# VHH binders against Probable flap endonuclease 1 homolog, part 3

Target 1, 350 residues: Probable flap endonuclease 1 homolog, of Danio rerio (Zebrafish) (Brachydanio rerio) (b0uxl7)
Amino acid sequence: MGITKLAHLIHFDAPASMRSKEIGDYSGKIIALDTSIVVNQFRSALPGHLKLSPLAGLFYRTLAFLEHDIKPVFVLDGKPPHQKRAVLEKRAQSTGWSSSQSPNTGSAFNQECLRLLHLMGVPCIKAPGEAEALCAHLAKIGTVNAVASEDMDTLAFGGTVLLRQLNAKRDSEITEYSLPKLLEALQLKYEEFVDLCILLGCDYCDKIGGLGPSRALKLIKEHHTIEGVMEHVNRKTHPIPLNWQYKDARKLFFETPKIDDPVLAWSEPDEEGLVQFLCKEKPLKEERVRGRMKKFREMLLKRRKQREVNMQMGQTRQSRLEDFFPATRKRRAESAAVKESSGRKQFKIK

## First folded at step 4 (VHH; framework vhh_4orz_3)

Design g34 (from e8 with Y100F S101E)
Fold by ESMFold2-Fast, scan of step 4:
Structure g34 (fold): chain B 350 residues (1-350), chain A 118 residues (1-118)
Amino acid sequence: as target 1 above (350 residues)
Amino acid sequence: EVQLVESGGGLVQAGGSLRLFCAASGFTFSNYAMAWLRQAPGKRREWVALIYSGGDTDYADSVKDRFTISRDNAKNTVSLQMNSLKPEDTAIYFCATWEFEDSGFDYWGQGTQVTVSS
């Protein structure tokens, strides 16, 4: 609901906080992702008769990230805040699974995702609350370089870098959002930005009636807080919600997830374990998994060889530059030209 | 630029056979899964058959054991052999790329009309 308004505001009032990027720009980068978003994207696009495991999309997407030298960190949802439960119940009914974890039911699918990602040698972290809040926190403390999400709320949680449209394609339009540049462009402190987001509309409370993005931004710039804004709006034209829980929403955006700082490590995928899980226990064909793993290994080998070639070329260029600078610039340039002419002459004789 | 050109459609009697062809250009064909989809008048587009880059195949239940999808990576072509055709198979057949990372299909051709008479 608020995502389109925040994106619109950024586009018009802070375009300098946005940059168009390519998948290759993220080589060597650590990126946090909500596991459920990746899986839901896969499910929503598949025809009902493909007979693929829902885990197949996570498997292939993860390999694609690794092939681009991206280090993904997957985050699983814990227990969502009670304020968001009604929204999540509606989403769960529409998607056919629940994002709210119940201790008595367990999340069989979350356990399957954890097992898959372990077999792929990729870290997977269980959030104490919402995955998005933990992803933002990991970016804020520098554990990851960016958060991949289609949800602008990452910025409200203090996520320093948000990537949208990260689908691991070479020609994909990836939009990078920088929270520090956004705050600079808007001339807001982070606390003022959170109050702005609450005024625009969030999942945790209502909003002031009839207040649009441009007016909300102006009021926060003038009055700094929701409390200041409430003193300066006409309550007849802009009614304040009854029992408005904006303080609880503010607290949710500011709270630090209670989790030990993770030590992240990536290892090589366990092909035999993946075949056992995806092909023997699940209905994915062994030829598909092995064929994709073979392609993955070939791509990694090609990347390593290209890196070696680039390193050798760099060393050759450095050595050549050191050897090229003569005691006198004029004399060596002339002698180099003569040697090149001699080489071409030898080629003609051959 | 990506181009997919379908051919091989026509009029056939129930119980007959047709072979459809799709010529692909403008992308690295061997890296993509390829699909056949169809759309009958007044109905939504439906998926029919899929062939992965590695050669594995999947079929909609409505066409399983009657249709066979194949590919020739040297010629950048994908084919659909349709046997035991039924009037319900009457549709425009589209060749599509399936970019598995995108979780979707792209349509690039005008399709080829298949009409099965009773």
Scores: ipSAE 0.000, ipTM 0.289, lowest interface PAE 10.4, mean pLDDT 77

Design g35 (from e8 with A33D)
Fold by ESMFold2-Fast, scan of step 4:
Structure g35 (fold): chain B 350 residues (1-350), chain A 118 residues (1-118)
Amino acid sequence: as target 1 above (350 residues)
Amino acid sequence: EVQLVESGGGLVQAGGSLRLFCAASGFTFSNYDMAWLRQAPGKRREWVALIYSGGDTDYADSVKDRFTISRDNAKNTVSLQMNSLKPEDTAIYFCATWEYSDSGFDYWGQGTQVTVSS
């Protein structure tokens, strides 16, 4: 999990940085998504054996975004930083869980995701390091309008707009976080915010023991840096980790991903290619894929037709209001006068 | 429009029984798998029982051998027979369906309250 208790801190100390949004607010917007986070999101309380396969989940969710006129761009993880592996190994041991996955398995899955998204006509970028860092960078430089993630790390990496609970369902509430508004509400510089995130707990180093979010915020507001905080904390109640790698963690949050600006393009999904991949090479039923693609095409046609109707109605209403505004007022007055004159001739006009 | 309407909830004593009903409309019911889920106060929603379009059933370990899910395709209804009820079964019970197992639950009812007193 990302930065510990950051969502809680924002809720209590910076609620003005959050806004409730609807899926329709993102029509026409380019949204960057970490492929792994999207795939692993909780979609339902299904039993384990019925839970979405990663590829099937990605297929379904991508179609749902496209149906809502959202332009998704997916980002795949590259090489994880060595600092993250060390911290996760410690956490796994302390929780009694200790299992490792081969690097070849992760690479194979990335190749399958890349192939699926290519067949769906959706851009997919391989990050040089953490996918979340690249997603945040793309938002920071304006290549995308927002990052969709359940991981608060987007804000720590400098991502300007974070969307949580983007499940692409009708009437779904989406929480939008603004980094500029967050920094303003907390009265912190971005550099101070990064140090706060490290004190709250991140995946790249240990944290000061026993330090809660309210106290961490207070200490950063007063002393500005982790170095300043260390000079003012009681080391008996809040022990400082031995050989604490907070400087390396700080570097990871500030580093700009080494990648050329991507050229993003969306095209029509290749249904025959998707059937070959998902149904002939993978164990997904052909009728499920073709049925979903049919519904996808129907939704796109319905959306296009509704857009055309709305545009015509908007233009016709504007034209009618402009053309008939004087006539409408006059006709109402004349109608009122006629009705009254049929009674008592009270409102008869010339 | 897919609509699911639950009924049959109420107050029951521990060890008692209760039967829930879900009336479905707006889709070809016989082609859809159906589920019952529940949400206790302050807890996450959890699945309870599933019945597939072919008639096969699945149950959460917490309700296995106590609950029975069934369907009537002629009446577009799914039912949940709850036996040997426990206080921990107290929850709002929801009827749900999905188009594909890979999509999760796409459609939900408003729920019916079940309260089990000790």
Scores: ipSAE 0.000, ipTM 0.202, lowest interface PAE 15.4, mean pLDDT 77

Design g36 (from e8 with D102E)
Fold by ESMFold2-Fast, scan of step 4:
Structure g36 (fold): chain B 350 residues (1-350), chain A 118 residues (1-118)
Amino acid sequence: as target 1 above (350 residues)
Amino acid sequence: EVQLVESGGGLVQAGGSLRLFCAASGFTFSNYAMAWLRQAPGKRREWVALIYSGGDTDYADSVKDRFTISRDNAKNTVSLQMNSLKPEDTAIYFCATWEYSESGFDYWGQGTQVTVSS
């Protein structure tokens, strides 16, 4: 899902736009999240009857963010653009099956998410359209510091900072993408980058047949627009779709979501309300909720004590990094030949 | 530094009983749920039993009514009493903590081998 091969292109052609981070780097930061992306990440290793429902998973995930001093802002999908459904319907027709006739439970689930997040004291905003577009907008105007998503679409919508693999685990490696650094590394304007994303493949229109990522990047760098690219491709080997709606797709990426300025506030979770909702109305054991809440409160107290200690000690930057990372050449990692043990597996597959 | 040490494994005949122990250190034991998982040769690791911090328990269907999980908060231990053992119960048994997280169990120990002969 999302922009086809964009992550591959960035890794190969613009690695300087990426940075490895730890969850602690986001302490005090406001991060926008698409609730559907967070829910879809709940691949529990627990057995079926212990697996958390998406709603319960959202509860646990939200507490994990708060424990790391992250201020989450959840965004719910509104009505998807008709172009997205039209593209999916066309693909279904060409393959002889229909995916668009599956039952839709989004409205009821969105209401449950709103209630849960209200009980947790966390802001939740309903987007007029795609949640990803609103998340990107909030980052663009500085309302949030970053967008957490597994889809690269945030960058195409102009989101300035994208975080992938933000799963709130202790040892998680987070990949941070910077749109300004990405545009600099690719030497593209944002408008050129959007056209590149359309050429790579998006959910809002067809793409030119047989056009690979490296060729698409080269053509956009040389010709700047989809219109310019169309003048310079062999239409027999790279057929252009009939009545190609790339202008409508482009408009969707550039469009500013129509919402009022959000008022963001975080308050203490309502444990009794959460027990009523998750345990009395839903089939979650009360001990699971109360045990998790107890741990949450202990983590918050520990964090408050650390702030108190740091304030009393007079917090300053490390005054002498050389004391911890001495600029000495006496001992360095040896460039010895790597030996392969017959009993040791490495990244070698035949 | 969290440490979990499993013990009590061994060889037992079908129909017999065995008791496994897990000694925990490096965290506030009474605040955690504790679990037992097992991995048979050539198979995926599977969950067996869970005891919540307050003492409630859950069991996999394969071991229900045969296994009993318990905890001793004063000694920081969790135990698994295995009765009516079957050859199918042969596996390495692992102790794990659960922070009530959606991602599953944390801090796997080294495991203890249980072998059930026919």
Scores: ipSAE 0.024, ipTM 0.503, lowest interface PAE 7.0, mean pLDDT 80

Design g37 (from e8 with S101D)
Fold by ESMFold2-Fast, scan of step 4:
Structure g37 (fold): chain B 350 residues (1-350), chain A 118 residues (1-118)
Amino acid sequence: as target 1 above (350 residues)
Amino acid sequence: EVQLVESGGGLVQAGGSLRLFCAASGFTFSNYAMAWLRQAPGKRREWVALIYSGGDTDYADSVKDRFTISRDNAKNTVSLQMNSLKPEDTAIYFCATWEYDDSGFDYWGQGTQVTVSS
């Protein structure tokens, strides 16, 4: 999903904006995640009757992030803009996509995700519009350290750090994208980059016919705006759409999500509440939930003990292990979150 | 290092029985679900039996009522009792751990060959 060929353009024209990372590099970091990445990247090597629902998948994925000392913030989609509906309808028709494996991402499923994540003690925010736009905004203002998404649209919305392939597997290679380094490498202002993304193809309007990424980049570098580009294309070979709504698309990328500063707090998962929800109300086996929670508590104890051992050893010839607390996160919302957590949380064994 | 070592395979006639063993080391055995999987020549691996950390069990339809999985947490072993064996049960049998998530099973070692003739 997202801006057509943007990843290819970045890989070819701005490789310095990308870094290969591993999951351990994000220990102590706050990462905003669109819940749809868990839903859409849902996979299992397990037989059908052991295969997880999207809701159960969110449960297991969230525990895996917490085990790696990642502080996830989940973001739910709100109402998509009207501009996106027509484009998505065209795409659905061309691909013959059916809803048989599509999780219902409507209000009922969003309410289930909110309840699950509340029981897991992790923050979940409902976006007024696109989840990617809110995730990008949270990174831009420093509320989170990065956005995890497979959608390059995060960069077009101004998200300063994008992580791709963050799936919490031990052998996962994560690709980190830096918007400031991308803009520097391309020699573009953010406003020029947004117009480039529209020319490449986005979800909010049509694009100029036949215009490839190399030529789109060249034209934006020479003429700075879509308006300038339109003066310099041969309209017979590169037809301009009738009533082209690129200005509406541009506005969507620049708009600040209309939300109050979110209060972010992480607490211990409520195992009994999770069993009630996932096993009594939903068809997930109680042993599966309790076994996974037991493993989770064991991993947290191992991590805590290793941290204490490392501190007692002091400085060594090997790289020093540190808890990450980015100074740029000192904002009212974070102060409120810390205050709301108030007391120290202790992990209990029963 | 995590290690699983399978044993107990062999040649048996149809209708016979075999008991497979898996010795585990390098992890907290009692906290993991344990599974048996098999792979017949020219076919993909398939799940056969699973035992949860709490002792409850699940079986593939093809082996239900014929196979019994069990565990001994004191000895870090999981066993598969195979009764009423059929030629279709001929496969390499693998012991695997399962962490209750969607990551699938991890296989360790070379497995143990079971051949059922008639």
Scores: ipSAE 0.014, ipTM 0.485, lowest interface PAE 7.8, mean pLDDT 79

Design g38 (from e8 with S103Y)
Fold by ESMFold2-Fast, scan of step 4:
Structure g38 (fold): chain B 350 residues (1-350), chain A 118 residues (1-118)
Amino acid sequence: as target 1 above (350 residues)
Amino acid sequence: EVQLVESGGGLVQAGGSLRLFCAASGFTFSNYAMAWLRQAPGKRREWVALIYSGGDTDYADSVKDRFTISRDNAKNTVSLQMNSLKPEDTAIYFCATWEYSDYGFDYWGQGTQVTVSS
């Protein structure tokens, strides 16, 4: 679910680490995505019998990224760490949350995602542990340009660029977070930032009781480590958990995923294979797949024509200035007859 | 810019019929699926009918066999024929485009009010 109030802390204490972006700013970029987060973002106005399955949603979302010249890399979860399992079980008891996933059904769905993405010509990697940790690692070593996630703990795993609200909706704002700028704004080393995240609250261990974000930041700036903080906090007002597993949580954030360097390649989607999988083996209407693929090919053709025109006109470096300067959101006159589907809010502030 | 204009709504007695129209402009109409949605007071919007770019159709269970959606690509129009109307069909009816998107419908019109009296 993520690190408690980290987005709030960044908004107030490190706003310079954030930028508002448009989907077009990511043309030609390689972006890593946690498959489960993408699936869980789906919302539809269609009633039950037309409701998109997770596979159909992944199909539509992937085409939308490719249409914007984004090169997605999907990452599947491996085995969750035992620390996360223990914390989530405790939270489930208090909130009434229930899991509908068994090991066998989760593995079967992962195989279906692998098959779908292979048919779409898009790379998909199985993480040895948490998908988000691998996504962050790939960004950290430069294999991908950014990680798309709604969880802020991508930054705690060392992900250098985090994108939130990458929904592929028309005129949607994307918020880009830079880890280097965040560390600079907070005046913290990465190791100090990880300890701050543990103090704020993470999925891998308990936290010091009653310690809010502002005080947690102040204590880390003054004392640098959780060990230093523990020497300078009143243990009666801010109790330390018994057998506190913060060292194990810290190791999880610093751990390098044990995986061979991936070979990333994108190829043209196999429409006939997609129809066989989604329409013959699964209950998705063939017109939905064929219609979407036709639209996809039309968009690719238009993009190729624009590229050829730009080459002939001698496109200058002016378009590259958008990489260095904030893009200004363009507003158009809208008639009451033209409306976009309503979406979720990006931040809970105040 | 994309524009959708709904018309044809009104007051009708239970068991009666009504035909709604949607005039579309600003996009290549024949390449889009078109939908009708409705929203009753105090309720969320619900989809009622869909016509694909190829002419095939889908209907919500609540309106199946009573409503018929059709399109005229030469005139950039989509229509909804509503038969055997019930008081529970009372709603504002919206025309929308569907780009085969997992985010639902785009380019909603302003809607047209349908009121079915008992």
Scores: ipSAE 0.029, ipTM 0.524, lowest interface PAE 7.4, mean pLDDT 80

Design g39 (from e8 with Y100F)
Fold by ESMFold2-Fast, scan of step 4:
Structure g39 (fold): chain B 350 residues (1-350), chain A 118 residues (1-118)
Amino acid sequence: as target 1 above (350 residues)
Amino acid sequence: EVQLVESGGGLVQAGGSLRLFCAASGFTFSNYAMAWLRQAPGKRREWVALIYSGGDTDYADSVKDRFTISRDNAKNTVSLQMNSLKPEDTAIYFCATWEFSDSGFDYWGQGTQVTVSS
């Protein structure tokens, strides 16, 4: 899925918009994720026998994020737009996919994801339409710091920060994309960038035949819109689709999801509830779940002990600095730290 | 740094046996599930056997009752005992860690070649 060759175009024409990052760079950050992408990665990464539950990947990935002090917020797909139906049906036929194999095959699967994430103590939001569009919107308005996705569609929907390969192999790095830097490097307005993405190929309509990424970029820089491009291409070498729905695709990328500001809170995972759900009701081995939870608790204990040591050292450092410099806003700093730590975890076990 | 080194491969006749070894370093071995995967000529990589941190095991249907995976936490090794080998078992065998099921298997070496003649 996603916009055809956009990653390739960015690599060669806008490398300044990309940065290599490590997972530790996201400590304390709120990251939005499309639940279906996590599940699809699980299904594609594992051999048939080990694909026992689509929830297993979500469980393991969520723990990995929490262990790195990342605050994940998961987004569930609503209904796909009408423009995507024909594309989805064609993909289902070509891959042998049925509705029963899709991660968003109805409310039952969404309820299972909601239950798992509730037991994990992490927030989950239902999108009115595509999850990717809502993730991009949350980043755009600052509710989250970044979107984790393998699809470049986040950038086309206006998502300001995209993270790829967040759970790549240990020797792999995370690639961070910045939409503002991308637009600056390409010397494009966001509206021009959306039209470029449509010309490159998206999930909502056809594209002009034979048009490569370098040529598409040049034409958008010169003519600014798809309408302008259509007047300046050789239609014999670059045929224009019949009844081309690029205007509907454009509207989808500009559409603002209709949702109120979400309330985000993180709490401690419920191990006994997770064992009941994943091991007694689903076919995941109890040894696997309990072993992973033990590792998780050990890591949290080490982090808590380190924070406790740092707090004691911080008080000592502040006392020493006060001997030479005026103390400033210790209560404000402590209030900010308490507020940063606020949520379901403060003084109350859920 | 995580390092996995496979050994024990070779040429064997159909019906024969081989034992593969994987030496692990750079991580707390006892906390990880360990797996064996293989890639046969002209085929995609496939999972063969898995041993959880607690000692439970899982096997692909194609190798059930013929292969046995085991681990030695004191030596940081995982082994695969392969019995009743068939020409279809010819592949490069890789040792892998499995900490995050959603990321798939992490394998680092060039593997060890197993060739079963008919």
Scores: ipSAE 0.000, ipTM 0.278, lowest interface PAE 12.7, mean pLDDT 77

Design g4 (from g1 with D33E)
Fold by ESMFold2-Fast, scan of step 4:
Structure g4 (fold): chain B 350 residues (1-350), chain A 118 residues (1-118)
Amino acid sequence: as target 1 above (350 residues)
Amino acid sequence: EVQLVESGGGLVQAGGSLRLFCAASGFTFSSYEMAWLRQAPGKRREWVALIYSGGDTDYADSVKDRFTISRDNAKNTVSLQMNSLKPEDTAIYFCATYEFEVGSYDYWGQGTQVTVSS
């Protein structure tokens, strides 16, 4: 699970890189999300054998983000690197836990997520490798404003802004991490930070035995690279792993995901398509889906009405400023009631 | 102030029955999904039963056909009827609200001890 003790190190050595935020602070923002945030939360709350629970969670969480004026971009994991599979197998054995409790075939579940998010009118991208790597890349190039993940690996992949605890709860505290502020506070280059992360422990290789976060940071600040650290560590007290694959791990953090620039578009959710998928093909209650969609539409209507009221008040003030020339013609809204079926409408910002 | 108060726990012989109650206050009970979870000594908490706001129920495989969850919206209570109890059912039982839209348990009771002797 991510880079070991990085959150601990940031808390003690770089607290200025962290900020407490509320969900309302992200109104109008584009946020890349690792789908595992929602999926893992539902698996921890409900038994992993209930396959529809993660899909239901993704449905409800997506509506909550849209209600807060957040533009989510979901990212699905592609093929994990060979190094991560080896490390996860070792960790599963050491903790006595098995991933087989959730018979997720990956591909089938990813297809269900893609279909759900398409029906929600929200972009969903399949990563060529790790979802975190693609999310970090999208933030780095400015395609998204932030990455939401519980995994600190986003920072190691170069993601400029990481959000933790973005769970759409009303009073939940969101912790925002800034990579530029983190590097400044630690007095490290990004390349040095990646090597520090490898020394702290990552999912892609072993680590030097017995190095705590404080010691690892000191050694990187003094010697700049893992190669430099290896020349100055006491191998008797801090053994170096045999055939240590830190170079492969380093390469993974620096590698740019091979993906074309995504075209991001948000459209209105297709309620009838969602009912067909979630309620007719899956055993989710139709009253639940339709009730939640009704609440969603009411929130959007309330927001639109507030915007219209604000615009009307603006026009009234302007008219009062120009009262020297009374208007002889009333301006009327030429609004025909446009009734949209379950067909989509793209959100446009002006 | 939101409160969940469990009652009905105790010592029971294997094969016996107990009924747990959870009294809720401080929120619109009828709108919430309610759950029972348990934690055995030295183990992590595990989900036992869930009752949806509409009255549908789900159960963990280990308790299916032995436990029954129910709710009374007029009294703001959720109950767990436990039959054919086994020593492995020994645990602290917690009542919790389940926030389906968030995918998490929000409000928790303090728990009630159930001990099943062999």
Scores: ipSAE 0.013, ipTM 0.393, lowest interface PAE 7.4, mean pLDDT 80

Design g40 (from e8 with W98Y Y100W)
Fold by ESMFold2-Fast, scan of step 4:
Structure g40 (fold): chain B 350 residues (1-350), chain A 118 residues (1-118)
Amino acid sequence: as target 1 above (350 residues)
Amino acid sequence: EVQLVESGGGLVQAGGSLRLFCAASGFTFSNYAMAWLRQAPGKRREWVALIYSGGDTDYADSVKDRFTISRDNAKNTVSLQMNSLKPEDTAIYFCATYEWSDSGFDYWGQGTQVTVSS
């Protein structure tokens, strides 16, 4: 779900907070991901028996992230807050439809995701509440470098870096959002930004009727708080909800997730355990799983050997006094000195 | 840089046979799964047959036991043997690479027309 029209507002009023990126820009980075980003990206045009199960998709997508030297941390949703359930229930009642969740996104699926990611040697954390809130918290305290999500709520929860359209496709373009740059561009304090998000529309309470993004931004910049906005809005054109729970919504965005800071570690995948789970208990072909794992292991070995070489070379270069300048520039400078001024020498610094 | 070129289409009587070919270039063919899809007049493109890099195959129920997909990694070709053709098989047939991790088709050829008369 998420905050109504926030992406639209950022595009028009704070484009400097956005940047186009490529998957290679995140080599070595720790990224928190809501598992739903993987589940929702399967192509629906294929017959059912050719569609990847969400579990199989998570397996292949995780390997692809690791192959790009990205360190993923997966986050599973816990129990949604009662405010969100109340809003969703009212929406369902007005439409006459029950919420249709993706197949296998219940408790059983969460247990399967936890088992898969454990076998892959990748951290998976179950949030006490919203996955977005925990992802944002991990970025805020520096445990992860960024949050990958299609939900703009990450920014409202105070997540410092949001990545949209992160997928492991060959020609993938990623949109990166910076919360500090966004607040600077909008000339807002974080507290004012949270109230703006509530006015735009969130999952935790109703909104003032008819209030578009540009007007909501103007009112927050002028009056600073929802309380100030309510004193200055025309109630004829912008009706205020009865018993409006904006204070409860505000508290949810500021609330720190009730979880200890995790110690994150990545380890070698357990290939035999993965084969047992995905091929013996689930209907994935063993040849494909093993073939994919073989390619992955070969890539990891190549990267580790290259890292060792680079570390040794970097350390050797760093320990040399002449390393104040790149070797190419130093060689060029010395050659120029010899040719143009034989009476003057450029010596290594000690 | 990837190129897929289909050939072998034509006009055939119901109950007849045709063999389609796809010549691939610009990528390491042996590492990719290959597929045949078709699009009939006024209908959406539908999947027909798939062959994985290891040689395993999958078929749509409508063509199972009538069509056979095969590949020749030495020649960078994939072929579709179509037997017991029906008027309902009339379509433009496309060759495509299959991306397993995305459950989708990546590169596409221009297609070859198959017309089955009754």
Scores: ipSAE 0.005, ipTM 0.275, lowest interface PAE 10.9, mean pLDDT 78

